# Ledger of designs, part 3: VH-VL binders against Protein ImuA (imuA)

Target 1, 244 residues: Protein ImuA (imuA), of Caulobacter vibrioides (b8h429)
Amino acid sequence: MEAGTRTPTPVLSFGEPSIDGCFPGGGLPLGGWHEVTGAGLEDETGAAPAAFVTQLIRGLTDRKGGAVVWVARRADLFAPGLLGLGFPAARLIQVRARDEAETLSLLEDALSTQGVAAAVAEAEAPDLTAGRRLQLACEKRGGFGVVLHRRPYGGRAGGKPRLVSGSASFSRWRIAPAPSGPPPDDIGLGPPRWRVELERCRGGRPGGWILQAQEAGHGPHPFRLVSQLADHDVAAAEAGRRFG

## First folded at step 7 (VH-VL; framework fv_guselkumab)

Design a23 (from f2 with heavy chain F103Y)
Fold by ESMFold2-Fast, scan of step 7:
Structure a23 (fold): chain C 244 residues (1-244), chain A 122 residues (1-122), chain B 111 residues (1-111)
Amino acid sequence: as target 1 above (244 residues)
Amino acid sequence: EVQLVQSGAEVKKPGESLKISCKGSGYSFTRYWIGWVRQMPGKGLEWMGIIYPGDSDTRYSPSFQGQVTISADKSISTAYLQWSSLKASDTAMYYCAREGYDYWEGYYFDSWGQGTLVTVSS
Amino acid sequence: QSVLTQPPSVSGAPGQRVTISCTGSSSNIGADYDVHWYQQLPGTAPKLLIYGNSNRPSGVPDRFSGSKSGTSASLAITGLQSEDEADYYCQSYDSSLSGYVFGGGTKLTVL
């Protein structure tokens, strides 16, 4: 056996070269955890970050199988967009946590559990030590982890800064809603769209896109690319490197 | 204050087993990774492996996988590096070090033990 | 068999500036992993000198500075003093190895 043996990391591909090209492995690592936050306050972004996460995980569950665990202090059984995006509700296990520490512990437990394909926690960013524990949990079972940072409703967190502390996540995303696409039958609203910004990626580069939800049966991937944001051009490789 | 205190120097014969220790104090031992680094006489630093004492998750450098065992006993805040059968080529200074953290930075060692000299001679 | 390449030695006179390079590859420094630097005085354990490319721990004088560009990093020492005579090691993380990697070390001699 040669020292330095590398095991390929399974990835979740978007099926879009401008997005997949941001990642060293050609997609989001499945044996890793990621951060998602709203681009603005909850009164501005609403449920867009949660809907984006739901659509992303739906793409995973269409291929991998397994359960999805959603941990939150204020659990909402009818998460915005869940039923509208066709997420298989029978695979969703919602867990209510009592406080922030329990939320992160339950996320770690879920990711360490056989048969769990993905786990989401609505929480503040874990510190670097807690983040590395989450990464280990993901690597042990090949689980896909998400920490979803909710912006304070009404503008500010009470008693402490809104800024999150350190992170060991593989990637960090900022999500905002975008105007819906044209409806298939020219009646009502079209599929949801998001302004998606990849702020940071370990070993990769940032990017930005307008993405639309892909309907079930319309391809292997959860999103369709609408446009690439010009100021996130992949040709600017050095601009993607970590700054702090 | 953060302190890592290692066990004393060892003189062993080839084929013997050995277990050296690194005791942490002044911080939450179960919440930080502890790494082991080898320095052969007159040579540079080589990362051997790292352990998270809270759950005993251990990762090894490919060069040291199967050559050593890293473990920890969180009840006494002590990490260990162990050989089942020593070789003359294991003669080196062995350091334990705590992995540090910062808001954006990671994967560095912020506190080091004083080192344990292991001499393997026939 | 160091993964990161450093010159084996560098020398300078008191008061001068010296620079120690650290060259990696696309799987470590080139993959945007930070570079950290350690100082090892004769007969002592290594001490963290620079972390996160350019940050100084408390107690490290500002004569020591770090920088990173592309697949390489540099440690700069200005106002060189006899007490700076030591071995210096760069360190990063390598995604292909899923582990920590060190440079081969640079012996700084103050003439």
Scores: ipSAE 0.006, ipTM 0.432, lowest interface PAE 14.2, mean pLDDT 79

Design a24 (from f2 with heavy chain F103M)
Fold by ESMFold2-Fast, scan of step 7:
Structure a24 (fold): chain C 244 residues (1-244), chain A 122 residues (1-122), chain B 111 residues (1-111)
Amino acid sequence: as target 1 above (244 residues)
Amino acid sequence: EVQLVQSGAEVKKPGESLKISCKGSGYSFTRYWIGWVRQMPGKGLEWMGIIYPGDSDTRYSPSFQGQVTISADKSISTAYLQWSSLKASDTAMYYCAREGYDMWEGYYFDSWGQGTLVTVSS
Amino acid sequence: QSVLTQPPSVSGAPGQRVTISCTGSSSNIGADYDVHWYQQLPGTAPKLLIYGNSNRPSGVPDRFSGSKSGTSASLAITGLQSEDEADYYCQSYDSSLSGYVFGGGTKLTVL
């Protein structure tokens, strides 16, 4: 049947059947790019989307060598949070972009670069042509790409996200903060928690969860499942899927 | 109406160079990838590579990397497939095709040229 | 050899239903890349017949339909007509190759 040896598409497993089961390959594809956005405005979600992305990529860095490139238009990157979550700061390369177009161009350059395992850009949704080029860059090097939106899709204050038009990515996530877990003892805050909604996944199914950060060295996976979200939340996410 | 018009049939000897063309019309040439597909006599379709004419970004299949050169001239909406030294095994019909792209619907070829027959014989 | 596996031939009589299979692997169809189908009439260029597993371009009759499950896809032709005699190719995208992959083609004969 097979003309030669074929390697299965690499995936990042969450280690949780309810999450991994949403993806055709049993995990989040690595040789592709993904979108992450806040469930509300920046004032409502704070740094929660960036912290979620950082924790996700920490899970990748535990299993794969290479640099992580973070592209943003502002100099105030999420560095203190990276240190607190056990991210290997020595692998982080921070790049400042002048404008939106340069941000996406630098993301593509990073993903096309030998030795880059993952790259994140704080940007708006790429058009289909830009999305195609990002996907090719990810596939060529096996890189993991993230476009991080600080505002809800469509940018509406207090409104519902504009999910109908879709974006050219393998998966789209909506992140909000959730109350932190209890501290390990009476010192400091407990581990961070997120309300995590997978709005769509190419060939997969949507889902929603409350997830908690796992400390580096306490297992192979970056998150622990706290609870699954009610079906009505998943149905709301599905309503935004493109049907064209 | 989208059209891809290819250059005429070629008869060449082994060792000769060749450049065939594919001219696009009826759409924004610089905003779509153009692919090249080979079909040897009586055989199936083989993808060779693609080019984005807007910036000449070119990607090759592993089987054709180093064997052919794909290029484009956006000023005349024309893509090219070129050999520095032809072999008898290059005898085939060569198609250019425009890439349709939708992240939700996948990567496919939505418009095809009529083909250029290349015959390489001594 | 082709990356995607199709039967080399299939045949049917006018009015019948025929199905053409396309089998891939974990790096293409199994990685949930969509399957597209092309029809090549004798002496002509291929024409897009089905894209995105099951969508028909304008002008393609509803007698043609596509489906996908796991690592395989199929093209169904109902109400078979003599003008359907052609070679049919499936195509997907392969992550290991970072490029397009075709099936070997299926020759449809209408008797």
Scores: ipSAE 0.006, ipTM 0.473, lowest interface PAE 11.4, mean pLDDT 80

Design a25 (from f2 with heavy chain W104F)
Fold by ESMFold2-Fast, scan of step 7:
Order: C-alpha cells, then sequence, then structure tokens
Structure a25 (fold): chain C 244 residues (1-244), chain A 122 residues (1-122), chain B 111 residues (1-111)
C-alpha cells in the first residue's frame, strides 16, 4: 500500500518498545476487543484486573473524548477508589445486567453506540458468534472493548485451565497484583503495580512485565515499566542463575 | 472521489407516504455510517438518525424515533429515509451525510449529499 | 431549542478577525466530546470545515481555526473575505440524548 494514502490502525501505545513491539501495529488496537483475566481465582487476585483495565482506559481517555461504559451483574464489583488513579469519573456510565446474555448484549450495544470510547463487561468468555459481533461493533465506532473475566476462563473457579481463544478477541491478558513501589517524597502507599502477562495477541507475540500506574498529568502514558518478566529478559534470567 | 447523490425534489400532500434516497459511490459503502439531517426553511441543522449499511444497525434521534424509517440496500449502495404519513411540518431540506472515521478526532460528517427538498402542502 | 448555543449572527470587515462561539453543557462538550464545524454557503449543502476541535480537512485555508475549552468551543476566522459569508454550525455528541447535536447556526456577514 502507498504510505501517503494508507491510514494506519489507531493504537494505544504503552510508550515502551518491549510492550509495543508485541503488537503488529505498535500498540493495542482501539477498533477491537480484548480479554482480561486474573492470574488465579477471584479471591486470590482481588481487584487487580479491574484496576489494570481502568488504568488502561484512563490512558485512552487522555487522548479521546467520549463515554466509558462498564457493564456488570453486581454493582459492587467496581471500586470507587480506583477513580483515585485519575480516571474521569464524569465519563463513567455503570450499567447493571441481569445475566450473561444481557451482559454481552449490552456490551455489544455500547460498543456500537456513537459517543462511547470504551466499554467493559464483567462476563464469561463469549462464544465465537458473540465475539464476531463484538469485533464488528468495535470496528463501526472505533471503540475499545474489554471482556473482564471475574474468574479463570472456562466458567466457575474449579481450577479449569484457560480456554484457547477462537472467540475473535485481539488479545488475551493475565493480571496479578505486584508489590507497590515506595512513595516518592510522600506519606502513604506507593503507586499500584501489576504483574502483566500478554498470553496471546493476533498477529503478534506474547510478553510479560511488571507495570506501575502513572498518575494523571505525570507522563504521556498510563503505565510506567518497572521490569520485564524473566521469560522475556535475558539479563534477569542470567541474574537468576546466581547462587552466591 | 467520495460522492453522495440524493433523489430529486418532492411535492406531496399531508397523509401521503414518501421514500427518498441517497446513493454512495467512491468508497466502501458497507463500512461507513450514513446520517440524515433535516433543515427546515430558514432554520438550522437537526440530526435525525444514522444507519450502518453493512448490517442495517440504525439509531434515531429521540425527536425522530417513530416519525421516520431509515434503511439501506447495500447491493446498490443506497440509503433511504421514509415517511408513512407526511405532515406539513415535514417541509424541509433533507441531507444525507457520511460519518467520518477517526478514532482520536471524534465523529463528524465528512461528505454531504446535495440535499432533497420535500414540500408538504395541501 | 438548540442544545448547543451559537450567536445568531456575526459581522466583520474584509481582512479582520471574527470568532463564533459554541456553548454546550456537561453532557456534550463538557464531557469532552469533540466539536466539529460546518460551513454552509448560500444555496448549498453544508461542508466540513473543522473536525476534532482544531483539525482542518484538505483544502481548508489556515485562516480558519478551532479551539475548545471546558463547555465551549470557538471558530476563528482571520483575514476575513467576502467568500466567507455563510452560515456556520458547530456539532458535537450529547450523552443524555444519545446522539449528535448541532448549534443553532451563526450567519456571518462580510461588510
Amino acid sequence: as target 1 above (244 residues)
Amino acid sequence: EVQLVQSGAEVKKPGESLKISCKGSGYSFTRYWIGWVRQMPGKGLEWMGIIYPGDSDTRYSPSFQGQVTISADKSISTAYLQWSSLKASDTAMYYCAREGYDFFEGYYFDSWGQGTLVTVSS
Amino acid sequence: QSVLTQPPSVSGAPGQRVTISCTGSSSNIGADYDVHWYQQLPGTAPKLLIYGNSNRPSGVPDRFSGSKSGTSASLAITGLQSEDEADYYCQSYDSSLSGYVFGGGTKLTVL
């Protein structure tokens, strides 16, 4: 394609080559949907996946106007304290769903609605038909979609392994909390940190990192890279071999 | 070159039905939303609704829901605006417009048809 | 009633600067939805003049510029010419109405 006439796919850049390099477009696509889950059971992972998703979307809202729709069956799953990360509360629309089918239907409707920049649904993995509808909805409006699994993929917290995606999502992420950093010249808890694993990315490659929340007005991106995980960092692997 | 060509002017009586058209060319018709905008004589622009021709997903302004029907035939790259029973208050210029596509710059109408004048009088 | 408020008219002399305001609320411009501007020359269809608050389509002169702050947006025209005599409309999105909203329009007269 001629460079001067081709419009590149809009992406959310992390501002870090080790992360952005995992994606064929140099960042997370905005006209698509993604899956996010905890690294373990809901009780073990807590609010970390939801906090990560909220911070990711905060980065999008810094560049794009519009509403953020959050669909869940339980009103208490979204903690008000997460808004302390600089998320624009005035843009958040919380929608309560009755069941899984309504949750995905509301997500699809939100993503195809003019004026919605991003939509999140707390739900089980969509089937292929639902996944294709979500992708079309994202493409219609350039919206950013997230299906946030409250439990490991494949249903209840019975220790079931993650399902291999045929669901049409662009990427699949596994999130766990990581120890917070020290506060810089302040009293209190340091910024939140996550162990972030990109398990699958269409046309891209997996990766893993420790990421820290970037406060609003402090840097151009929603996260700061703390370190690469050992599987993707030769220096860390070499250091791990030391016994003295 | 993107073009939207609308059907010609219409003169109707109250209670009559009407269907006007907007034919797109020079782009992938099924991949862009088409909006309809009303302009009453001497008045401003009013958004009526939009349709995505690829799957006929249609959204209406609250003021126009139930007053008009928007549809599209993707096989001939044509969108339609239809009334089952016209009223004198429907007298206006009607524009179709293609919604522009930009993730960061919002949703805007980047190409407009020439307009269809609809006159409803007894 | 128009959801976005514009002055009904504005006038200027050739070569001068004029500005056209567009005032919204917390459900539209105040919710950080972008503002777009259209120019409607007498007897013609509207044409996109500014999109995404401040971007110009190919073919729109630099003397047209847009800005946005809080619940309001502004279109500035410098080096005013007789050819600029037209109606100007702002447009955004309103979350409470779940749809596009236009300003009432501003008639620019070049004296």
Scores: ipSAE 0.049, ipTM 0.627, lowest interface PAE 6.9, mean pLDDT 82

Design a26 (from f2 with heavy chain W104Y)
Fold by ESMFold2-Fast, scan of step 7:
Structure a26 (fold): chain C 244 residues (1-244), chain A 122 residues (1-122), chain B 111 residues (1-111)
Amino acid sequence: as target 1 above (244 residues)
Amino acid sequence: EVQLVQSGAEVKKPGESLKISCKGSGYSFTRYWIGWVRQMPGKGLEWMGIIYPGDSDTRYSPSFQGQVTISADKSISTAYLQWSSLKASDTAMYYCAREGYDFYEGYYFDSWGQGTLVTVSS
Amino acid sequence: QSVLTQPPSVSGAPGQRVTISCTGSSSNIGADYDVHWYQQLPGTAPKLLIYGNSNRPSGVPDRFSGSKSGTSASLAITGLQSEDEADYYCQSYDSSLSGYVFGGGTKLTVL
């Protein structure tokens, strides 16, 4: 495609300057794919990254529209569970895969399908070839892709899949649960919260936050910032640049 | 701006232990992998291993697994390469290097230390 | 012995073009892992010269260019200058070794 006929790359904005400022375009690019990893063991934290991704994509579909495809090998996470976060059931297409190769193939097919706004696959990190195919699929249809990896690559806590695959993803996130917020009007359980770490972002910078789910009708964005994480090095690096 | 400064040259005897260092500055040390690369006299570059200082996740090439230990102290932005018992065959220049990355362009070393010469002789 | 194969030496005269090859296999370059190139001047540490097959870091002159095809990559140096005398190394990633791999290095002599 000629540069003169290109439209600007659309982005998914969090609506929070400390988060959006990490990205060169002011948000996560649509027409690209991203990686999300759970912190700790899958049995302990598997639900937290899936819930975070669901909330993120709900924000996208509330604004843009289109179908969402969710590819997984396991049947223990199903549509009724995702609806607890206000996700519209009519737009969700769940697909069960038999193995890792089929999971990534189905993700690529979904992202290259007209009318699909976003697609998620619960899979290990793609190798460089698979990652490039996913990126091409996203670019052709403007789709938003997510590879949700719930275990450290290689099975070790804190493992980083970038040493095993080139990974053509735009960003990589690490998600852990955080204590829920206070209930509205002191009734029931409060909205869910996550410890959210942006580990890598192409052309951008890392960061970390405690984010709370924002309910439909209470703002244009899917999350509300609770706090910035002090253990993130980006603030220390910026202080070092100013003084060093 | 990014700088990796390595410890000075070492002259050791076979059987002695050694720990050499690589101090990073000008960037967020805990957010980048640090690799170690060996260059034997008159020979090419050999990747030994790599460490992520933020959580000490360490990975070794098959040729160096069990031969050396890579570690890091994030409080002083320093990575280490150590031997419990040196051999004459460990005589080489040792470089530390920061892993650069680009999500579409792969994994490469974008900044290198000046090198530490280790000589092991009787 | 290295995993990636480079010629041990190449030579050229000032102003000429030289090309340095880097040959891999199906587990590295052939698996679409990118090739990166380093320049090592005599007595110095390696310096990144080309990354991602063909990209130049800031400060690297456009006389240096990279390309990749199939299981091989190539570094081209045009307008050869005496200060280009150095060892050149290609580097990729190998899935079967789960790690970084280097070529054996090529010594460039400017006649």
Scores: ipSAE 0.007, ipTM 0.442, lowest interface PAE 12.2, mean pLDDT 79

Design a27 (from f2 with heavy chain G106A)
Fold by ESMFold2-Fast, scan of step 7:
Structure a27 (fold): chain C 244 residues (1-244), chain A 122 residues (1-122), chain B 111 residues (1-111)
Amino acid sequence: as target 1 above (244 residues)
Amino acid sequence: EVQLVQSGAEVKKPGESLKISCKGSGYSFTRYWIGWVRQMPGKGLEWMGIIYPGDSDTRYSPSFQGQVTISADKSISTAYLQWSSLKASDTAMYYCAREGYDFWEAYYFDSWGQGTLVTVSS
Amino acid sequence: QSVLTQPPSVSGAPGQRVTISCTGSSSNIGADYDVHWYQQLPGTAPKLLIYGNSNRPSGVPDRFSGSKSGTSASLAITGLQSEDEADYYCQSYDSSLSGYVFGGGTKLTVL
């Protein structure tokens, strides 16, 4: 029996049943943290994982006021090109960390801070204890956390971890660039596209898709579905340069 | 300390099978990739393949795919390199090596076994 | 054929400086994969000498240094000593092969 104070967990919906259906709550929990990695090394995926995260958080900023904190050891890695996706630069706070431990500490602090809607850290995977601290920080303030790996989570192309997974993250994603669609006019490339794989979701199921960036104001969600991948684990195969 | 200890030298005839071993100690064996590297007499180093013992995920160099089998037994912290049918051209020193890791640096070998000399002659 | 190109030999006298080059392509060093260096003394297994382009493991003297630019890397050895006589190998990762690649090796002779 539902009590008068019981409410559903707030989620970030993709607006796409094949994606949202992977999650127990119909979307990514806002009071939780998630892992995003490239489907290969940084040179293979380029800025695609960071661009995907940036586009995802742009969608969040329409729903939730507050600052977005981006923590990295190399401040130059949040390139001007990522802001070109229509990310609200006025809400972005970039923080440079000295080492891995400081990166995770700053991420936890940001998620625990009132007025911070989302925080991203470019870091390796937190261990289970650190992951539980991050989850608690997200739950206390309803913050949306992302740990972004510049290379596959603890492993190589294909996403095999070197350490046994004990992460307390809600979801883990593998991102690769995909060929852009035709341009909306006769100048330049069309909107960016990603090969997006959901590797793991707590209480949910994995999946894979080709997603395209939605232009600012064009729709209620930051992405549109191009196609659903029948073989969402293909990045783990020896499929050639792009995925392995 | 981290140690990789390999099995002793082998003298074999063409067509024979062989399985050599690499035992890790001083670290969590299931948490690091183990690679195999061949060095033919008087020649350079050639990467053959690599295995993650935690789940037996194995990747081969294109030159060695189908020529050898790499495996691991995590219960005894031991990786293996195996031939079903040896050729004279398999005569070489074979090294196992652990892949090193830190946050930014990957794909290097930080600890090496002493090597196993395999001689294949009729 | 090695994927990474090194000179087959270099030589120097005690106290001198030598440099060993390692040339790759757009799929490895040119794709910003790091370069690592190994020293192989006669009759021994290779030993990690430099990792991540320029980092020294504990116990490696600062006479050994590494650098990387474009599609190439180099190992510099200053104050040469007789015990430096060895084979030196560069190593990187290649995205087109999805694997490790080694240079052909350079024999350093200390005359």
Scores: ipSAE 0.008, ipTM 0.418, lowest interface PAE 13.8, mean pLDDT 80

Design a28 (from f2 with heavy chain G106D)
Fold by ESMFold2-Fast, scan of step 7:
Structure a28 (fold): chain C 244 residues (1-244), chain A 122 residues (1-122), chain B 111 residues (1-111)
Amino acid sequence: as target 1 above (244 residues)
Amino acid sequence: EVQLVQSGAEVKKPGESLKISCKGSGYSFTRYWIGWVRQMPGKGLEWMGIIYPGDSDTRYSPSFQGQVTISADKSISTAYLQWSSLKASDTAMYYCAREGYDFWEDYYFDSWGQGTLVTVSS
Amino acid sequence: QSVLTQPPSVSGAPGQRVTISCTGSSSNIGADYDVHWYQQLPGTAPKLLIYGNSNRPSGVPDRFSGSKSGTSASLAITGLQSEDEADYYCQSYDSSLSGYVFGGGTKLTVL
């Protein structure tokens, strides 16, 4: 549905042809939902997917007004390091869910709410019915949805997220940390970097990159490309299977 | 091509431990879930559990949680199913199977091992 | 005590049509999870026959077709042949169990 079948939907561009070229519309649809999970087994992957999502949404908040809702079961939702990426804390509404079912219900409610630009839920993969409801909610308000696949305690990477049918998520990402870049001076750590793999996207193609965080005010895009990863994984779509 | 090769038949006594294997080849082992399915003599298929070898994320059927352990060694592209103490009721054919998926669909098994027959008797 | 219900047996003569039903509930087929079908020839491992309700893997004849409606699915076999004599299993996913569920299996006898 979100692949441009309707009136043009705004997209979030990365500003990099190798990334934007993976998407039919030249970027991630804002009226759709996406899945993000961890890629590595190491404890060091703990905060990387959440930090990547936070940086991505920071790019959105510069261009689109409205609140960002983050639904999770834990109270330690944002570490100081996530806010250090320049995310506008005044726009953030943190919502605590009691269980997994409530987490997805609250995500749907947030995406259906006027004035919400984006909503993230830390949850297991939604079933087909829930995925379709999330897509419809995104379409109604032009909201940007993210399901961040729950990760075990200690920050170890989660398993393969399950795709939902019907509308399906527009894209599915796997995130791991990468060695940070050089500092702007001789003091402190360099900007954070991620190993970013786009596993699947509707009507598009997979890809992989090393991306570095852009500081707020350094241009309209949240990431800078460091390098491209080789495409050697056979895509799940190798069989050329159609939707239902 | 994609192949799943399972270990040979086992004959055991109640109370003994056992570990059977399923070796994948012809594909990226760490990128696909591997499931285990039991078939008791003359009975139907029962899903036991599934593992993602890339990070060892393991999910069990409620009926098999605590009854068996599923594991994988990605360095040799091999998944395992093990029992600490076998019972006569564990007598069955055990299949490993790779979960198929594409952009639209998953939750099905597209490639199956030949099966490992486990006989537990006294 | 299978989660999905199939008839234990069906039979037909060569050239006839048979249909095998698979009935689920609101947490699996009724939740719009797809239904997949496996063929198990005597003495062999199961083989994927239909996936995603109605799709055939390479090498499966078009005599085999699948459909889904509401909480149920069916496998249709037309032009029945002696080589089709096998056990057939439906399989879906169940959200309340967070896992894969199989039907009890149907033994097809070619008369």
Scores: ipSAE 0.005, ipTM 0.429, lowest interface PAE 13.9, mean pLDDT 79

Design a29 (from f2 with heavy chain G106N)
Fold by ESMFold2-Fast, scan of step 7:
Structure a29 (fold): chain C 244 residues (1-244), chain A 122 residues (1-122), chain B 111 residues (1-111)
Amino acid sequence: as target 1 above (244 residues)
Amino acid sequence: EVQLVQSGAEVKKPGESLKISCKGSGYSFTRYWIGWVRQMPGKGLEWMGIIYPGDSDTRYSPSFQGQVTISADKSISTAYLQWSSLKASDTAMYYCAREGYDFWENYYFDSWGQGTLVTVSS
Amino acid sequence: QSVLTQPPSVSGAPGQRVTISCTGSSSNIGADYDVHWYQQLPGTAPKLLIYGNSNRPSGVPDRFSGSKSGTSASLAITGLQSEDEADYYCQSYDSSLSGYVFGGGTKLTVL
């Protein structure tokens, strides 16, 4: 439905015009839910999608109080290293679900709970009915929802919502790791980087970027733009360009 | 290139145990779900359960939970379906099938084994 | 019984068009889960014919097509041939069962 967009909706801005310009409201709506999926097979994406989601929600927690709930069926996928990007560990509530139906039910419960700022579920894509319930929960309490498709870690993704249904997720993202940024000195790895593709966005447009994690205290936004991917360049970069 | 090869036909008596196999080849066995589907003589297809061999995460149809055990040995790319005590009503063709995988399309079986006929009679 | 409803049989003559329906409910097809179709020739294992409502695997001729609307889906076969004589099964996913669901199957007879 379009009724919920008649009043100004709070948004999570990336602070980057090429990214924010993809969204009707200039950012991701806080009263909505989003999907994040890995770009390829498990060993090609690793922890990159979860790390991206964690960094995105860190940006929200810098601006908004409340708990962050993380629902997963597998305990091994939320490593301490994901929190090393400045995420406030004291605000994280981890919940283990027994199956896919319970995972989405717990996500809905979390998003409808007073004092929860954001909730993430590592789950298959919800059907239309579940997606509608998630959207209503987000709208009623202004919560930020994420369904992180299990595929990069479990090898299976769920069914897909449709933009025309009105109850579908607001946005769908495809995440892959990218080579880390320059180290702070001559030792170790620099800040993490991701190849980020916005595959669809309700009322908006798709896009692609290389993003780098932004250090806590460097500004209000969780990412820095490294480069913007053009439609043709995205295909070329994936294929691996060589001169001979 | 992708193949699922199942063990041969079995003739058993009620009360006996049985374990049948499904060997995958031509793909990364640990990265795809393997499902088991029953077809009783002259009847349709019925999903029993599915396993992800990479971590042995197993899901059962409500009708088969507690009736059978699904397992996998990733070192030999083989999935198993097992009964502790067979019944005459277990007489059926049993298929293993690999779940298809791409970015948008899920929950379908893109490759099937040839089937294992299990006959349970006294 | 089967969770998805198909007619038990359908028939046609060579060269004709036949359509096989698959009717679900709000917890499966109506919940926006895709519909997939399998062909089972006599004495053989099922073979994937259509996935994701309308996609054909390599090797499946374009005379086979799929569509989905609301709580139902259909498989259309044009230019019917004698080798199409088989059982056809629709399949989706059901959120209430957290599992795969099949139709009861449709026996296609080529007259």
Scores: ipSAE 0.005, ipTM 0.445, lowest interface PAE 13.4, mean pLDDT 80

